# VHH binders against Putative glutathione-dependent formaldehyde-activating enzyme: the designs that were tried, part 23

Target 1, 157 residues: Putative glutathione-dependent formaldehyde-activating enzyme, of Halomonas elongata (e1vbt6)
Amino acid sequence: MLLEGSCHCGAVRFRVVSPHPYPFNRCYCSICRKTAGGGGYAINLSGDADTLVVHGAEHTSIYQAEIDGLTSPGERHFCSRCASALWVFDPRWPELVHPFASAIDSDLPRPPERVHLMLENKPDWVEIESREQDRCFAGYPDESIAEWHARLGLEEG
Short names: E, the ipSAE of ESMFold2; O, the ipSAE of ESMFold2 at other seeds; V2, 0.75 times the mean of E and O plus 0.25 times the DockQ between their complexes.

## First folded at step 22 (VHH)

Design j3 (from y6 with F103Y; framework vhh_7qbe_3; at its last look DockQ between E and O 0.89; V2 from the best seeds 0.76)
Fold by ESMFold2, look of step 22:
Structure j3 (fold): chain B 157 residues (1-157), chain A 116 residues (1-116)
Amino acid sequence: as target 1 above (157 residues)
Amino acid sequence: QLQLVESGGGLVQAGGSLRLSCTASGRTFAMAWFRQGPGKEREFVASISSSGSRTYYADSVEGRFTISRDNAKNTLYLQMNSLKSEDTAVYYCARVPKDWAPYDYWGKGTRVTVSS
């Protein structure tokens, strides 16, 4: 599925093809929460890095988190004008890009279940609005984004 | 079952060059080099897409190291120029998983020692 996204001010717009468009994966880690997750979590999608097309790239900036005193290679791209979080690119997975669902303008399909991860980092004020079929993990889940889609028969070629 | 075998490590003078190779016995995707220096965590060095058309480098090696691959030989390379003593490490070849998931196929490593 072709996804279209943008920052709030319009200075940055992008397109990316994703076989995995379902916004199911809620990450409550402190990096996602503080950089992209005003409601207490962020939703990362997955897309084919070779298909990413960016307009207004001169208005993007990159944040790399420090983890245990070391700078992560992961690049969190955001609009330098309006601060909108846009996507993550990590060169350790050079063929993938992870747009934030919050930046996507395309109609995303509704996930039949959700995954709530990194709950050990969730602040007390954030409520998990889990459904019967949702899965919860203190740390990382046991499925990748692609595996979740494959298990449920939801990949979009 | 995939096996990755590194070669080309050794002793080299600071400022010198060395070329590492990694041969794969099975299907590969994107590939990467990591390294682990004495008393340090394993750190990312470079990665390359399946076709070889996109390459990425850690800041500490950009401009000095070049990753490449020969898909006909199923072989990954790391050309290391302008070597510094802080480049001393065991260098590991790894296959990048297709998903955003932990790496699970690593070589046994090849030691590079940079003497001053």
Scores: ipSAE 0.742, ipTM 0.915, lowest interface PAE 1.0, mean pLDDT 91
Fold by ESMFold2 at other seeds, look of step 22:
Structure j3 (fold): chain B 157 residues (1-157), chain A 116 residues (1-116)
Amino acid sequence: as target 1 above (157 residues)
Amino acid sequence: QLQLVESGGGLVQAGGSLRLSCTASGRTFAMAWFRQGPGKEREFVASISSSGSRTYYADSVEGRFTISRDNAKNTLYLQMNSLKSEDTAVYYCARVPKDWAPYDYWGKGTRVTVSS
């Protein structure tokens, strides 16, 4: 599926192909929460890095978190004008890019179940709005984004 | 199962060069080099796409190291130039997972020691 996204002010627009467009992951880690998740979590999608096309790239900036004294190679791209979080590119997975669902303008499909991950990092005031079929993990889940889509028969071309 | 075997490590004087190799016994995708210095955590050094068309480097090695691959020989390389004592580490070859997931195919490592 072709995903189209933008920052709020319109200075940055992008598109990317994703075979896995369902916005099922809710990541509660402090980096996702603080950089992209005003409700206490962020939703990261997956896309093919070779298909990413960006207009207004001069208005993007990159944040790299420091973890255990080392700068993470993960690049959190955001609009330098309006601060909208846009996508993550991590050179440790050079063929992938992860747009934030919050930046996507295309109609995203509705997930039939959700995954709540990194709950060990969730602050007390954030409530988990889980349903019976949802899965919850203190850390990382036991299946990848692609495996989740394959299990539920939800892959897009 | 996939095995990754590194070679080419050794002792080299500061300012010198060394070339590391990693031979894979199975299917590879994107590939990467990591290193672990004495008393430090394993850190990213460089990565290369499955075709070899895109390469990325940690800031500390950019301009000095070159990652490359020969897909016909299923072999990954790291050319290390202008070596510094800070480059002393065990260097690990790794396969990048096809999906976003933690790495779990690592070589046993090859030691590089850079003397002053």
Scores: ipSAE 0.695, ipTM 0.906, lowest interface PAE 1.1, mean pLDDT 90
ESMFold2 (binder alone), look of step 22: mean pLDDT 82; pTM 0.838

Design j4 (from z1 with S53T A103S; framework vhh_4orz_3; at its last fold request DockQ between E and O 0.94; V2 from the best seeds 0.83)
Fold by ESMFold2 at other seeds, fold request of step 23:
Structure j4 (fold): chain B 157 residues (1-157), chain A 118 residues (1-118)
Amino acid sequence: as target 1 above (157 residues)
Amino acid sequence: EVQLVESGGGLVQAGGSLRLFCAASGFTFRSYAMAWLRQAPGKRREWVASISTSGRTYYADSVKDRFTISRDNAKNTVSLQMNSLKPEDTAIYFCARVPKDWSPYDYWGQGTQVTVSS
């Protein structure tokens, strides 16, 4: 699926092809919450980095989190004008790019189940809005984004 | 069975150069991104460089402009050219296959020792 996204002010627009378009995973870690998840979590999609096309790239900035005293290679791209979180690119996985679902304008498909991860980092005021079919993890889940789609027969391609 | 075999390590003076090689077998090499990792004495293993299937390259800040990763899909090899070596580059260097999904690396070679004398 072709994913089209943008920042709120319109200075940055982008497109990326994703075989994994379902916005199913809610990450409650402090980095995701503080950079892209004002309601307590963020949803990262996955896409093919070679297909990423960006318009207005001069209006993007990059944040690299400090983890355990070391700067992470992971790049959190955001609009320098309106602060919209756009995507994560981690050069340790150069085939992949991870748009935030919040930045996507395309009509994303509805996931039949959701995953709630990094709950050990969730602040007390955040409520998990869990459904019967949802899965919850204190840390990382036992499936990658790709494995989740494959298990449910939801890969597009 | 996935196999990654590193070579080319050794002792070199500061400011010198070395070229590391990695021979890959047991998988469709051209379909995977590849990486070099290193582990210095008393430190965690760290990412050094990666190369995508299409040839895009990326480097840790500490090695940028001094190291060059390359691949040869016809020979199933990955190389790391290391120039302007510093004592802090002393480490065991590992060739790694990058998973196709966003998951921890799971295949590395035995490693090759690089020692840089002051």
Scores: ipSAE 0.808, ipTM 0.939, lowest interface PAE 0.6, mean pLDDT 92
Fold by ESMFold2, look of step 22:
Structure j4 (fold): chain B 157 residues (1-157), chain A 118 residues (1-118)
Amino acid sequence: as target 1 above (157 residues)
Amino acid sequence: EVQLVESGGGLVQAGGSLRLFCAASGFTFRSYAMAWLRQAPGKRREWVASISTSGRTYYADSVKDRFTISRDNAKNTVSLQMNSLKPEDTAIYFCARVPKDWSPYDYWGQGTQVTVSS
């Protein structure tokens, strides 16, 4: 599926192909929450990095978190004009790019189940709106984004 | 059976150069991104460089402008050219296959020792 996304002010627009477009994965870690998670979590999608096309790239900036005193190679791209979080690119997985669902303008499909991860970092005021089929993890889940889609027969392209 | 075999390690004087090689077999090599990792004594394994299936290259800040990763899809090999070596580069170097999903690496070789004397 071709995903189209943008920042709020319109200075940055992008396209990316994703075989895994379901916005099922809610990450409550402090980095996601503070940089892209107005509801207490963020949703990362997965896309093919070779297909990413960006218009207005001069209006993007990159944040790299420090973890245990070391700067992470992971790049959190955001609009320098309106602060919209756009995508994550981690060069340790150079085939992948992870747009935030919040930046996507395309009509995303509804997931039949969700995963709630990094719950050890969730602030008390955030309520997990878990459903019967949802899975919850204190840390990382045992299933990748691609594996989730494959298991449910939801891969596109 | 996935196999990754590193070679080319050795002892080299600070400021010198060394080229590592990784021979890959048991999988469709051109369909996977590849990486080099290293582990210094008493430290955790750290990422050094990656190369995508389309040939884009990326480097850890500590090796940028000194190391060059390359691949040869005809020979199923990944190489790491290491220039301007420092004693801090002393480590066991591992060739790794990058998973196609966003998951931890789980295929790498036995490693090859690189020792940089001061």
Scores: ipSAE 0.797, ipTM 0.934, lowest interface PAE 0.6, mean pLDDT 91
ESMFold2 (binder alone), look of step 22: mean pLDDT 87; pTM 0.874
ESMFold2 at other seeds, look of step 22: ipSAE 0.734; ipTM 0.928
ESMFold2, fold request of step 23: ipSAE 0.782, 0.785, 0.726; ipTM 0.933, 0.930, 0.927
ESMFold2 (binder alone), fold request of step 23: mean pLDDT 87, 87, 87; pTM 0.879, 0.879, 0.881
ESMFold2 at other seeds, fold request of step 23: ipSAE 0.790, 0.784; ipTM 0.934, 0.933

Design j6 (from y6 with S50T F103Y; framework vhh_7qbe_3; at its last fold request DockQ between E and O 0.97; V2 from the best seeds 0.82)
Fold by ESMFold2, fold request of step 23:
Structure j6 (fold): chain B 157 residues (1-157), chain A 116 residues (1-116)
Amino acid sequence: as target 1 above (157 residues)
Amino acid sequence: QLQLVESGGGLVQAGGSLRLSCTASGRTFAMAWFRQGPGKEREFVASISTSGSRTYYADSVEGRFTISRDNAKNTLYLQMNSLKSEDTAVYYCARVPKDWAPYDYWGKGTRVTVSS
């Protein structure tokens, strides 16, 4: 599926092809919450980095989190004008890019189940709005984004 | 089932050069080099796409190291120039997973010691 996204002010627009367009995973870690998730979590999608096309790239900036005093190679790209979180690129997975679902303008399919991850870092005031079919993890889940889609027969060519 | 075997490590003086190799016995995708210095966590050094057309480097090695690959020989390389004592580490070859998941195929490593 071709995903189209943008920042709120319109200075940055992008597109990317994803075989995994279901926005099912809610990450409650402090980095995701503070950089992209004002309600307590963020959702990452996964896409083919070779298909990413960006217009207005001069209006993007990069944040790299510090973890245990070390700078992560993961790059959080955001609009330098309006602060919209756009995508994550991590050179440890150079063929993938991870747009935030919040930046996507395309109509995304509704997931039949959700995953709630990094609950060990969730502040007490954030409520998990889980449904019966949802799964919860203190840390990382036991399925990758691709494995979740494959298990449910939801991959798109 | 995939095996990764690094070679080319050794003792080198600061300012010198070394070339590391990693031969794979199986299917490869994107590939990466990591290193682990004494008392430190394993850290990312460089990665390269499956075709070899895209490369990425940690800030600490940018401009000094070059990752490359020869897919006909199923071999990954790391050319290390202008070596510093801070580059002393065991260097590991790894296959990048096809999805956003922890790495699961690592070489046994090759030791690089930079003296002077």
Scores: ipSAE 0.779, ipTM 0.926, lowest interface PAE 0.8, mean pLDDT 92
Fold by ESMFold2 at other seeds, fold request of step 23:
Structure j6 (fold): chain B 157 residues (1-157), chain A 116 residues (1-116)
Amino acid sequence: as target 1 above (157 residues)
Amino acid sequence: QLQLVESGGGLVQAGGSLRLSCTASGRTFAMAWFRQGPGKEREFVASISTSGSRTYYADSVEGRFTISRDNAKNTLYLQMNSLKSEDTAVYYCARVPKDWAPYDYWGKGTRVTVSS
């Protein structure tokens, strides 16, 4: 599926092809909450880095989180004008890019189940709105984005 | 099972050059070099796409190190120029997983010592 996204002010627009368009994973970690997750979590999608096309790239900036005193190689790209979170690129996985669902303008499909992860970092005021099919993890889940889609037969080639 | 065998480590003077190799016995995807210095966590050095067309570097080595690969020989390289004492580490090659997932195949490492 072709994903089309943008920042709020319109200075940055992008497109990326994703075989994994279901916005199922809710990450409650403090980095996701503070950089992309006003409701207490963020959702990362996955896409083919070779297909990413960016208009207005001069208006993007990069944040690299400090984790345990060390700067992560992961690059959180955001609009330098309006602060909209756009995507994560991590050179440790150079063939992948992870747009935030919040930046996507395309109609995203509804996930039949969700994953709630990094709950050890969730602030108390954030309620987990878990459904019966949902899975919850204190830390990282046991499936990648691709594995979740494959298990449910939801990959879009 | 995939095996990754590094070679080319050794003692080298600051300002010198060294070339590391990693031969793979099995299917590779994107590949990466990591290193672990004394008292430090393993850190990313460089990565290269499956075809070799895209390369990425940690800020600390960009401009000095070059990652490359020869897919016909199933071999990954790291050309290390303008070496500094801070580059002293055990260098590991690794296969990048296809998914956004933890790495699953690592070499045993090759030691690089940069003397003043």
Scores: ipSAE 0.766, ipTM 0.924, lowest interface PAE 0.8, mean pLDDT 92
ESMFold2, look of step 22: ipSAE 0.742; ipTM 0.915
ESMFold2 (binder alone), look of step 22: mean pLDDT 82; pTM 0.838
ESMFold2 at other seeds, look of step 22: ipSAE 0.763; ipTM 0.923
ESMFold2, fold request of step 23: ipSAE 0.735, 0.725; ipTM 0.914, 0.914
ESMFold2 (binder alone), fold request of step 23: mean pLDDT 83, 83, 83; pTM 0.845, 0.846, 0.848
ESMFold2 at other seeds, fold request of step 23: ipSAE 0.742, 0.750; ipTM 0.920, 0.920

